VH-VL binders against q8ixk2r445to577. Designs and how they scored, part 119

Target 1, 133 residues: q8ixk2r445to577
Amino acid sequence: FFGMLQNKGLTDYCFDYNPPDENQIVGHQVILYLCHGMGQNQFFEYTSQKEIRYNTHQPEGCIAVEAGMDTLIMHLCEETAPENQKFILQEDGSLFHEQSKKCVQAARKESSDSFVPLLRDCTNSDHQKWFFK

## First folded at step 5 (VH-VL)

Design j20 (framework fv_recaticimab)
Fold by ESMFold2-Fast, scan of step 5:
Structure j20 (fold): chain C 133 residues (1-133), chain A 120 residues (1-120), chain B 112 residues (1-112)
Amino acid sequence: as target 1 above (133 residues)
Amino acid sequence: QVQLVQSGAEVKKPGASVKVSCKASGYTFTGYYMHWVRQAPGQGLEWMGYISPNSGGTKYHQNFQDRVTMTRDTSISTAYMELSRLRSDDTAVYYCARVRYSGSYPFDYWGQGTTVTVSS
Amino acid sequence: DIVMSQSPSSLSASVGDRVTITCQSSQSVLYNSNNKNYLAWYQQKPGKSPKLLIYWASTRESGVPDRFSGSGSGTDFTLTISSLQPEDFATYYCQQYYGTPTFGQGTKLEIK
């Protein structure tokens, strides 16, 4: 799977990564933004190693969740995918983070009108269901 | 036996376009990114961009983004790099080179190069 | 872009010599989370494509003779050829893959 990773519940929003510049691709939070259909900063690839890769930069970024955190941040992809970079995209569209045993949910960023993907307890909510477009 | 075999030399006039091919064999074509790097006569290596053969996704260096198009055909394991509005300073040897999908990695195999000469 | 600078731009040496080539990056290519340096070295002979010699600053690519070694960390890197052979006369390039790929300007190794 590859393309724009769109939320079923927050219908107009896609995974988006807007790094400060190409030399600062790592360490920043993945956000949700209005889907524009042009790829670019919204183009991701789901790999057989269960990675969500950001394909608009070399070296490639891989989405990770650091221990004790609930935010998705961009890390450099590694030769062997570490556990914190593994997400299971299930048949129902749930995106399950293996290391934390939580699901990725579209959520409003605190004290803001912006949206971000966050780890939350798994539910059957459409806000936890994702698909590639 | 990994091989990247590129198309033959091209001579073009300023303003024309050139399309270079790179045929992969000996490995799973969709398992590796394909990058393009050029080298002007007597000069160093300059990265142009890459394509994911699996997804078709591309990333171009800002110096080329308005003139370069990278594509691929998975049925024949071939990647293409088209450079438009050619200038004399585009005279160079153009290389394709592969990069592993799993992790940031250097260029482990290179094509033999395609010489593109741009002259009036 | 991260700028890569090599020194010297050229050097003359004899078979059997120990040769060192240096490479500096304008910013660190050491990734603290995995403690790896995203730095590679390539050999290019006239009329041929570059060949990967070293990656992760010090790991030899399969099939590369053990007379080639890489060292360094962060911003300062060295490629060493312990006992130069006739087939080693070539241009050598360092390359970072920490950010958007960039290469040094090359070091031409010539027969003395």
Scores: ipSAE 0.007, ipTM 0.655, lowest interface PAE 9.1, mean pLDDT 87

Design j21 (framework fv_recaticimab)
Fold by ESMFold2-Fast, scan of step 5:
Structure j21 (fold): chain C 133 residues (1-133), chain A 120 residues (1-120), chain B 112 residues (1-112)
Amino acid sequence: as target 1 above (133 residues)
Amino acid sequence: QVQLVQSGAEVKKPGASVKVSCKASGYTFTGYYMHWVRQAPGQGLEWMGYISPNSGGTKYHQNFQDRVTMTRDTSISTAYMELSRLRSDDTAVYYCARVRYSGSYPFDYWGQGTTVTVSS
Amino acid sequence: DIVMSQSPSSLSASVGDRVTITCQSSQSVLYNSNNKNYLAWYQQKPGKSPKLLIYWASTRESGVPDRFSGSGSGTDFTLTISSLQPEDFATYYCQQYYSYPTFGQGTKLEIK
């Protein structure tokens, strides 16, 4: 799968990577932003290794979650995907993070109106359902 | 040199449709999305919607979604905005404007504007 | 929609004056995760298209004179012209792009 990773519940929002420093593309949080249909900051690839890759920069980034955290962070991709970079895109659209056994949910961040993908206990909420468009 | 050139002024009767064009040059047309913004006489700027020239995907403001259609023709680097069932309060200057980066909404280049007058 | 409010609606000034225009959003336009304020300022002269001056609240667009500066964060933003020039008499608009774009009502800068 390639394209913009859109949320079913937060219907106009897509995964977006727009780090504060263009010279340092890894180590920052993935956000949700209005879907543009243009790719680049919103273009992701779901791979056979269950990675979500950010291919619009070199070197390529892979979304990861550090132990004990609930935020999705951009890391460098590895030849063999580590467990913290593996997400199972399920039949119902859920993105299941294997290492934590939690699901990716569209959520507001800390009293702000910013939207971000966060790990939460898995539910049937449309805010946990994702699709490539 | 980036340039957005719009079609000429239009005079329409209430109930008619108008289709405004915006021809892009000086950059990769499919690398930037195109927005439409209008300005009624003596009023501020009002966003209408956008189209992705790459995918053809569109998003319209709720006030226009039942009457506006945005399209593009990549072979001639031209975007179109058609507004139907015109009312007198649709009298405005209509602008196309591009967004420089995917994921960013500042309008860095604007067309010269197309005046649409709706009168009986 | 996020509502943008500008003040004043108009002001009169003389060449050489320092001018400030304010903009307030009905909700924060700061993404805490990337620390960017999704706010821009435009200049529009009569009969012409708007011209981008400032984006990310404080980043000046290429070719814009350094007398123009933007500041603020969250919900409160300011555009400053440090030493007004004759060509600066125009209407100024703030715009948020945190969500679907919305503009302030404009501030008309008039010569005294």
Scores: ipSAE 0.018, ipTM 0.664, lowest interface PAE 7.3, mean pLDDT 86

Design j22 (framework fv_recaticimab)
Fold by ESMFold2-Fast, scan of step 5:
Structure j22 (fold): chain C 133 residues (1-133), chain A 120 residues (1-120), chain B 112 residues (1-112)
Amino acid sequence: as target 1 above (133 residues)
Amino acid sequence: QVQLVQSGAEVKKPGASVKVSCKASGYTFTGYYMHWVRQAPGQGLEWMGYISPNSGGTKYHQNFQDRVTMTRDTSISTAYMELSRLRSDDTAVYYCARVRYSGSYPFDYWGQGTTVTVSS
Amino acid sequence: DIVMSQSPSSLSASVGDRVTITCQSSQSVLYNSNNKNYLAWYQQKPGKSPKLLIYWASTRESGVPDRFSGSGSGTDFTLTISSLQPEDFATYYCQQYYSKPTFGQGTKLEIK
């Protein structure tokens, strides 16, 4: 799958990666932003290795979750995907991070009015349901 | 000193294709999206699509999707827009314009425009 | 697509006049999380490319004279020129960048 990764519960919001420095794509948090279908910052690829790739910038980035964290961050893709970069997109739309046994949820960022994807205990909430558009 | 310099005017017959170039200078070419906007004589501005100079990825407006192709050559900091199966109503000035890596920014710099006339 | 409607389509004015141009969007272009309006204004002189004047509805682009100001929120926006100068006679366009870019049809500012 390739496209905008949209949330079922926050129907107007998509995965977005907009690092403050275009020359440094690694280490910044993935956010949620209004789906606009025109910005390359919202186009991701789901690979056969269960990666969520951001291929707008070179070298290509892969979404990862660092140990002990609940935020999704951009790392460089590796030849063989490490476990912290593997997400299982399930039939019900859940995006399951197997290493942590948690699900990606659309959540309000504390101390701001912005939204971000965070790892949370898996529930049947529409805020944990994602689809490519 | 940001500049976008476009290729010269073109006169084409219906059914032909046209390829317009836009050469960027004064900034990091791969750090900004390049959009294309056209303007028919006496009419308003119409967005056609964009290309990421970094990835080569494109997004086209549905009205142009079947006959527009946007490409770039990073070695010469140049973006291209090719429009095929030209009709007389494609007669317009075609602009390239820069947008920061984010759909949330306006067009801050524009090329000077390329006049394309389609006439039998 | 979000439809942008400008009023008037043309107006005649004299040097020194205060001029206002209005723009309406078919949907709100206010992003609730950052409280910003994704609305820009451009000036286009005959035979020239558009020039960015205002963005975020009210932020003046660097180098733009302070007689130009933008206001409004949500769906209703205005561009004001407080004391018209000879070089200001041009066509003005509003544009939303909340979704796929769309422009108003333009307001032609003519010498009276």
Scores: ipSAE 0.006, ipTM 0.569, lowest interface PAE 11.4, mean pLDDT 85

Design j23 (framework fv_recaticimab)
Fold by ESMFold2-Fast, scan of step 5:
Structure j23 (fold): chain C 133 residues (1-133), chain A 120 residues (1-120), chain B 112 residues (1-112)
Amino acid sequence: as target 1 above (133 residues)
Amino acid sequence: QVQLVQSGAEVKKPGASVKVSCKASGYTFTGYYMHWVRQAPGQGLEWMGYISPNSGGTKYHQNFQDRVTMTRDTSISTAYMELSRLRSDDTAVYYCARVRYSGSYPFDYWGQGTTVTVSS
Amino acid sequence: DIVMSQSPSSLSASVGDRVTITCQSSQSVLYNSNNKNYLAWYQQKPGKSPKLLIYWASTRESGVPDRFSGSGSGTDFTLTISSLQPEDFATYYCQQYYSWPTFGQGTKLEIK
């Protein structure tokens, strides 16, 4: 699968990666932004190794979650995907992070009101359902 | 030399439709979104919607969704905005403005504007 | 739906003056994750289209004089003109692009 990762519950929002410094492409949080249908900062690929790759820059980035954290961070892809970079995209649209046993949810942080993908306990909420467009 | 050149002024009666054109030059037309923004006399700026010249995909503000249509012709690098069922309060200057690819929405280049007057 | 409010609606000033215009959003336009404020400022002269001055709240567009500066974060933003010139008399608008674009009502800068 490849394309924009769109949320079923927040239908106007897609995975987006716009780091503050273009010369340091890794280490920053993945956000949600209005889907624009043209790729670039919103173009992701789900691989057979269960990675979510950011294909806009070279070397390619891979979404990861560090131990004890709930935020999705961009890391460099590795030849063999480490466990913190593996997400199971289920047929119901759930994006399951097996290492943490949590699901990716479109959520708003109360203090910042920013919509971001966060790890949360798995539910049947449409905010936890994702699809490639 | 980026330029957005719009069609000339229009005078319409209530209930009619108007179609404004915006011809782009000096850049890759399919690499940038084209938005439409209007301004009633003596009033502020009101966003109407946009089109992706690459895909033809559109998003309209809810206030215009039932009577606006945005299209483009990539062979002549031209975007169009058609507004139907015109009312007197649609009298405004209509602008096209481009937004760079990537979802950033500062409007870096604007057309010169098209005055649309709706009167009986 | 993000509402933008500008203050003042109009002000009178003289050449050489320092002028400040404020803009408030009904919700934060800062993405804490990338530390960017999705806010722009435009200048519009009578009979002309708007011209982009500032984006990302504080980044000057190419060709814009350095007397123009933007500041602020979250919900409160300021446009400052440090030493007003004759060509600066215009209407100024703030705009958010955190969601679908909305503009402030404008601040008309008039010669005193």
Scores: ipSAE 0.017, ipTM 0.658, lowest interface PAE 7.7, mean pLDDT 86

Design j24 (framework fv_recaticimab)
Fold by ESMFold2-Fast, scan of step 5:
Structure j24 (fold): chain C 133 residues (1-133), chain A 120 residues (1-120), chain B 112 residues (1-112)
Amino acid sequence: as target 1 above (133 residues)
Amino acid sequence: QVQLVQSGAEVKKPGASVKVSCKASGYTFTGYYMHWVRQAPGQGLEWMGYISPNSGGTKYHQNFQDRVTMTRDTSISTAYMELSRLRSDDTAVYYCARLRYSGSYPFDYWGQGTTVTVSS
Amino acid sequence: DIVMSQSPSSLSASVGDRVTITCQSSQSVLYNSNNKNYLAWYQQKPGKSPKLLIYWASTRESGVPDRFSGSGSGTDFTLTISSLQPEDFATYYCQQYYSTPTFGQGTKLEIK
């Protein structure tokens, strides 16, 4: 699957990766932003290795969650996906992070109206349901 | 190319409702959020809320939640903002504005504005 | 809401002058995950809608003359017009879009 990864509960928000520098594609947090339908910073690919790839640049970026953290950050993709970069996209739209045993949820950042995907205990919430568009 | 054209000026009595329209052209209407911002005479800009033309989903500022309703009609690429129970301090120019497609919140295109006068 | 404080409220200047307008936010509008400041500047002429000049604090909108520049980070921002032209006499607003959008109260740039 590939395309804009949209949230079912936060209906108009998509995964978005907006690195401050084209030459520094890794190390920053993945955010949620209004879906613009243009691909680009919102274009992701779900691979057979269970990766969520941001491959509009070279080298390719892969979404990861570091041990003990709940934020999704961009790492470099590897020939064999490490465990912290593996997500199971389930039939119900849940995005399950295998290493932590948690699900990706659309969540508010601080008291602001900015939104980010975070790892949370898995629930049946529509804020944990994702689909490619 | 891209244009947002708003309905004409309105004069209302306190307690009435006003419904302002914003007709979009030159782009895919359902691909961009439509926000509403007002400006009282001689004052600054005040954000009211937005609607997603795609889903119909809305978000209103706390100051307007109990009186504002935003809707759209995708068949004619038009967004609407209805403000009820008008007061004299609702006298303002009301603008629709489009979000930039690049994933930032600045408003790249604005309607020409609709003057709403509430006489007391 | 994040409060935007703009100064001065009014400024008189002559064509060719360098003018600066400042804007302060009550909270940082720097988004740590992408290191971008969610701050924009708009120009509004009497009887007209606002026009976007600058976004992400320092990125100039397409078609905006290079005499307009934005700077700053976090809570303190500046709009500079390096050589004022007759068409630049207008009211200028800063806006944050880090959270629910809020605007400064405006700076009116007047002749003389």
Scores: ipSAE 0.006, ipTM 0.551, lowest interface PAE 12.6, mean pLDDT 84

Design j25 (framework fv_recaticimab)
Fold by ESMFold2-Fast, scan of step 5:
Structure j25 (fold): chain C 133 residues (1-133), chain A 120 residues (1-120), chain B 112 residues (1-112)
Amino acid sequence: as target 1 above (133 residues)
Amino acid sequence: QVQLVQSGAEVKKPGASVKVSCKASGYTFTGYYMHWVRQAPGQGLEWMGYISPNSGGTKYHQNFQDRVTMTRDTSISTAYMELSRLRSDDTAVYYCARIRYSGSYPFDYWGQGTTVTVSS
Amino acid sequence: DIVMSQSPSSLSASVGDRVTITCQSSQSVLYNSNNKNYLAWYQQKPGKSPKLLIYWASTRESGVPDRFSGSGSGTDFTLTISSLQPEDFATYYCQQYYSTPTFGQGTKLEIK
């Protein structure tokens, strides 16, 4: 699967990565923004290693969650995907982070009007359902 | 010295298909998205779609989705746009254009354009 | 799609004149997370490809003369040429890259 990763509950919002420095793509938080269809900052690839890759840069970026954290951060992809970069896209649309045993949920960023994907206990909420378009 | 060099002009009959090439040089081909934009005579610019040279993933505008195919060959840094079932109103100059690194940016480099004429 | 509307469709001017071209978007192209307007201006001469002049509404592309300036935010944008030169006679297009790319209909700048 590749394309824009859209939320079922927070309709019209997609995974988005817009780093403040286009020459350094790693280390910043993945956000959610209005799906624009332009690709680039919203174009992701789901791989057979269960990675969510940001393919518009070399070396390629892979979404990860650090131990004890709930935010999705861009890291460098590795030859063999580390556990913190593995997400299972389930048949029901849930995006399960294997290392933490939590699900990716569309959520409002604390003290702001912006939205971000965060790890939360898995529920059957549409805010935890994702699909590629 | 970034360059995008497109294939030469084409004359086609209605119902045929045309495949335009765009050869990139002077930068890392797989690091930038390649977009296709056309311009009918005396008209404005119309976005058709893009391809990620790295993954091969594509996104097409709904107006072209059933007739356009975008591909690339990373070994020769070349992107292709094929438009099928041509109509007279597909007569236009077709441009390839790249977008800067890592996110939404404008088209900073354009090919010279390929004139496609569709007439019976 | 976001609709881009330019005004005027054409204008005639003389070398040395100050020229302004306006662009309106049907929706805001201001991205609140980074406070940038996803708006660009292009120059196109007959038989040539478009050339990027301005991006982020007001940032001049490298190599573009300082007589070209962009302004505006949200839905209303302006391209200004402070002292028109012979090589500036061309068609100018605004473009949003906030969503699926769309262009204005163009403004043809002609010699008076």
Scores: ipSAE 0.008, ipTM 0.597, lowest interface PAE 9.9, mean pLDDT 86

Design j26 (framework fv_recaticimab)
Fold by ESMFold2-Fast, scan of step 5:
Structure j26 (fold): chain C 133 residues (1-133), chain A 120 residues (1-120), chain B 112 residues (1-112)
Amino acid sequence: as target 1 above (133 residues)
Amino acid sequence: QVQLVQSGAEVKKPGASVKVSCKASGYTFTGYYMHWVRQAPGQGLEWMGYISPNSGGTKYHQNFQDRVTMTRDTSISTAYMELSRLRSDDTAVYYCARYRYSGSYPFDYWGQGTTVTVSS
Amino acid sequence: DIVMSQSPSSLSASVGDRVTITCQSSQSVLYNSNNKNYLAWYQQKPGKSPKLLIYWASTRESGVPDRFSGSGSGTDFTLTISSLQPEDFATYYCQQYYSTPTFGQGTKLEIK
């Protein structure tokens, strides 16, 4: 799967990553932004290793969650995907983070009108359901 | 209907600065990076840097890093490139060009160019 | 920076000729994950901005005539014009977009 990773509940929003420095594309938080259908900062690939890749150039970026955190950050992809970079896209659209055993949910960023994907306890909420478009 | 329209020609003295504008239309301005490329008379193309209209983030080529500034105004879909401490060898046509960050395409649309002449 | 070396610097040809322009990068511009070469070709006519002809080394931009073709992989690339037309006399540039963009020095295609 590849394309825009769109939320079922927050229907106009997609995974988005726009780092200020393309030569150092890692370390920043993944956000949600209005889907525009043009690729760019919203183009992601789901791999056979259960990675969500931001495919720009080398080194390639992979979404990860650090231990004890609930935010999704961009990290360097590795030859063998580490556990903190593995997400299971389930048949119902849930995006399950294997290491934490939590699901990715579209959420309003604290004290802001912006949105971000966060790890939350898994529910049957449409805000936890994602699909590639 | 994608169009990039640049400001008019400039004549400057050595040591002055110049600010070139690039107004975008026909697409979502914040969805594409804007790059700046120059071309000296009879010479090839030289990449200067880019700006992300969405974040305002910039990256400059090391040759220009200490005297170039790129900005944008999302309310009017316009990008700017300012080059300071001008030298005679900065005489060139300056282009803005649209780039897809995902790497699917290089520069698919270019502005018409702005001629900057630096002479005493 | 990846250095792009383009040859020849100039070429004289007649309408109807087959012409080939070459481009070499100082390191590979092939991205192993998607198996694509991040290389483009541009046409520039005097007083005009560059026009994208080919990207990913061999994919023609929409509206570009099929007499233009690109080939090559890794570090060695070619642009071929199979049957030169009057409107094709221009300067041609190769460009890599694997890293920070760099261009070849250009090949000026002139009337013989």
Scores: ipSAE 0.007, ipTM 0.538, lowest interface PAE 12.2, mean pLDDT 84

Design j27 (framework fv_recaticimab)
Fold by ESMFold2-Fast, scan of step 5:
Formats: structure tokens, C-alpha cells, sequence
Structure j27 (fold): chain C 133 residues (1-133), chain A 120 residues (1-120), chain B 112 residues (1-112)
């Protein structure tokens, strides 16, 4: 699957990655932003290794979560995906992070009105349901 | 109601720098990229770059890459554009503009413009 | 950068006239995966900031009168004002956002 990774609950919001420096695409938080359908900052690929890849730059970025954290950050992709970069996209739309045993949820960023994807305990909330469009 | 309010007109000498501000209100400042576009007297519009108020990430047009710096202060919902080493051909009206969609770049709301005059 | 060319550079018209402004891009701004043209039109009155009229080549921005319409695909685009009103005398710009944003040089619509 590839394209915009859109949230079922926040129906107009998609995964978005806007690195502060175009020459340093890794190390920053993934956000949610209004879906536009054009790709670029919102174009992701779900791979056979259970990775969510950001394909517009070299080297390719892969979404990861550090142990004990709940934010999604961009990291370098590796030939064999490490456990912190593995997400199971299920048919019900849940995006399960294997290492933490938590689900990706559309959530309000703390102390702001903007939205970010965060790891939370798995529920059947539409805010934890994602699909490629 | 969405509103972008820019700082007042500036007169600068060649070689100086100028910093223009753009204060946003009426929407979630961190939810939309902020772009900067300039217009020389009697001429068309020229895109300079953008900043994500959420991440602080920037992208500059290659023509401005070596002289422009875009920043923001989320505590006061204000974006800034600083242009250094000013030349007479930098005389223009400088606009901040909100993009309608991330990465798609039609601009739905614009500031009133800041006139920058560079003369000796 | 994609170069945008507008024609004419200026035109004179009377209230009630149908006016047509054209815009050409140096390469296609149609994205095949979503079948959208990354093309916008703006209106600018003297001393004022630009105002978004149309995006995605033909989608009218909220609050813009229905006398304004956009058409075209790929490299050739048109803005039409079906029945010109006094408040429509302004300069009009096309803009592509398929890549790094670029604008046409503008078309000044003057009262006849």
C-alpha cells in the first residue's frame, strides 16, 4: 500500500512529515495535517517488512518509536527492519506497533491545538483506524 | 475570522538586513504552513519559501537560500522572515500567506503586505 | 522552475462583458495519480494583497461569485468572468503548485 495515510476518526487528517532541514530528514516528529492528495510531505509506503516509509528523500526514512516513548519519529531505514520500526496494519485499520504493543492514535499535541500520531493503549476508536488513500 | 497582520514599512540601506513579522489569529497557528511571497513595484509575485509553525521546518527557494531565514514563535502565533545583505532589487512588498493544504500551496489567506525599500 | 505565461498582459473591458484570461505552463501540472491540476488563480487590486479565486484549476474558493470560472488541464488554463462587474477591475495571476510555486506575470483588467 502507498499514498496518504488517513485517519478514520479525524477524517480530514493524514500522516505528514515536514523535516526542519531538507538535508537532514531524520530525527523529527511525524505530525498530522489536512489531507491534500498530492503526495510529497504526505506520501508514505507500507512495506512487506511492516515499515512505514517516507519515500521522497535519500536515504529513505522509516517511522520509528523509541523505547518508552509515545511519539512517532523519522529514522533511517535499515536493510532488516528493527522492531521499533514495525507496525502491523490490520484489515480493521488499526496500526499496531509490535515492540510497544500499542496502537497509533490521532491525538491532540500536548498544550496545543495541532494533531499528532501517538502510541496509546489499543481500543476500537475510529481515531486508531487508518487507511491508505 | 482568519487574519494575518504584518509589521510596518521599512527603509533600509544596501547591505543591511530586514525582519518582517506576520501575526496570525482566528485559527490554529500550528495547523497550517506559512509562506512568504514578494512583489517588486509593478511586477508579479515571487515565492520565497515556507515554514511549518508546528515543527519549525523550512524550505527556501534557491534564489533566497543564502540570505533568508524564516522562524516562528508559537507562544504569540507569529512568523518571521529575515532577509540579509539587502540590494536595491530587494525593494518590494513582502507578504505572508497561509497555505490551504500541506504541500499543495494555493494560498487562501494573505497578510496586508510590508513595503521594504532599499535605497542609499 | 516551471514557467507560467499569461495572456494578454492587459485588456480593457466594459461592465457586463465576458472576459477570458489564459495561462500556459512550461510543463504539465496535472498529477496523474490523483488526476488533479495544481493550478490556482488570484485577484489583486491596487494596494491590496492577492485573493484566492480558484484552485485545482476549476474549484471556486468559498465566497467567490459564480461568474468566475476556471478551466483547462495539463499546460493550458483559462479564467473566465462571465459578466464583468465594477469590482472585478484588478490584476489576475495564475499560479502552479505542482512543484516549487511560480506565478504568471499577471493580466491587468482595465475599465474601457
Amino acid sequence: as target 1 above (133 residues)
Amino acid sequence: QVQLVQSGAEVKKPGASVKVSCKASGYTFTGYYMHWVRQAPGQGLEWMGYISPNSGGTKYHQNFQDRVTMTRDTSISTAYMELSRLRSDDTAVYYCARERYSGSYPFDYWGQGTTVTVSS
Amino acid sequence: DIVMSQSPSSLSASVGDRVTITCQSSQSVLYNSNNKNYLAWYQQKPGKSPKLLIYWASTRESGVPDRFSGSGSGTDFTLTISSLQPEDFATYYCQQYYSTPTFGQGTKLEIK
Scores: ipSAE 0.006, ipTM 0.543, lowest interface PAE 12.2, mean pLDDT 85

Design j28 (framework fv_recaticimab)
Fold by ESMFold2-Fast, scan of step 5:
Structure j28 (fold): chain C 133 residues (1-133), chain A 120 residues (1-120), chain B 112 residues (1-112)
Amino acid sequence: as target 1 above (133 residues)
Amino acid sequence: QVQLVQSGAEVKKPGASVKVSCKASGYTFTGYYMHWVRQAPGQGLEWMGYISPNSGGTKYHQNFQDRVTMTRDTSISTAYMELSRLRSDDTAVYYCARQRYSGSYPFDYWGQGTTVTVSS
Amino acid sequence: DIVMSQSPSSLSASVGDRVTITCQSSQSVLYNSNNKNYLAWYQQKPGKSPKLLIYWASTRESGVPDRFSGSGSGTDFTLTISSLQPEDFATYYCQQYYSTPTFGQGTKLEIK
């Protein structure tokens, strides 16, 4: 699977990664933004190693969650995916982060009108359901 | 053995477009990225962009974004690089080069190069 | 882009000489999470494509002779040829692949 990774509950929003410049590809938070399908900020690939890759830059970035955190950040991809970079895209559309045992949920960023994907306890909420467009 | 075989030399007029091919053999085509790098006469190497043969996803250097298109055909293990609105300073040898899918490895195999000459 | 600068631009040497080529990056190409320097060295002979010699700053590619070695970390890197052979006269390029790939301007190794 590759394309825009869209939320079923927050229907107009997709995974988006917009690093400050091409020399600062890693270490920044993944956000949610209105799905537009233009440019390269919203194009992701789900791999057989259960990675969500940002294939806009070289080396490719892989979404990860650092221990004890709930935000998704961009790391460099490895030959063998580390546990913090593994997400199981389940049949019902839930995106399960193996290391933390939590699900990715579309959420409002505190004190703002912006949205971000965050790790939360798994529920059947549509805000935890994702699909590639 | 791993081989990347590129199409033959091209002579173009300013304003034309050129499409260079790179046929891969000896490995799983969809398991490696394909990059394009050019070299003007007597000059160094300049990265243009890459394509993932697996996903079809591309990334182009900003200097080429408005003129370059990279595609692939998995049925014949071939990658393509098309450069439009050619200028005389686009005269160069164009190389394809593969990179491991993980992205943490440099370019281990290169095509033989395709000379593109842009002149009146 | 990360700018790569090589020194010298040209070098004349004799067979059997020890040759040193340097490469500097405008910012660090060391990724702290895996402790790897995303730096490679290539050899290019006239009319031929580049050939990978060294990656991760100091790891020799399979089939590359032991006389080639790479060293350095962060922003400063060196390629050394311990005892120059006739087939080593070529242009050498460093490359970073930490971000958008960029190459040094090249060092032409010429016979004296």
Scores: ipSAE 0.007, ipTM 0.649, lowest interface PAE 9.4, mean pLDDT 87

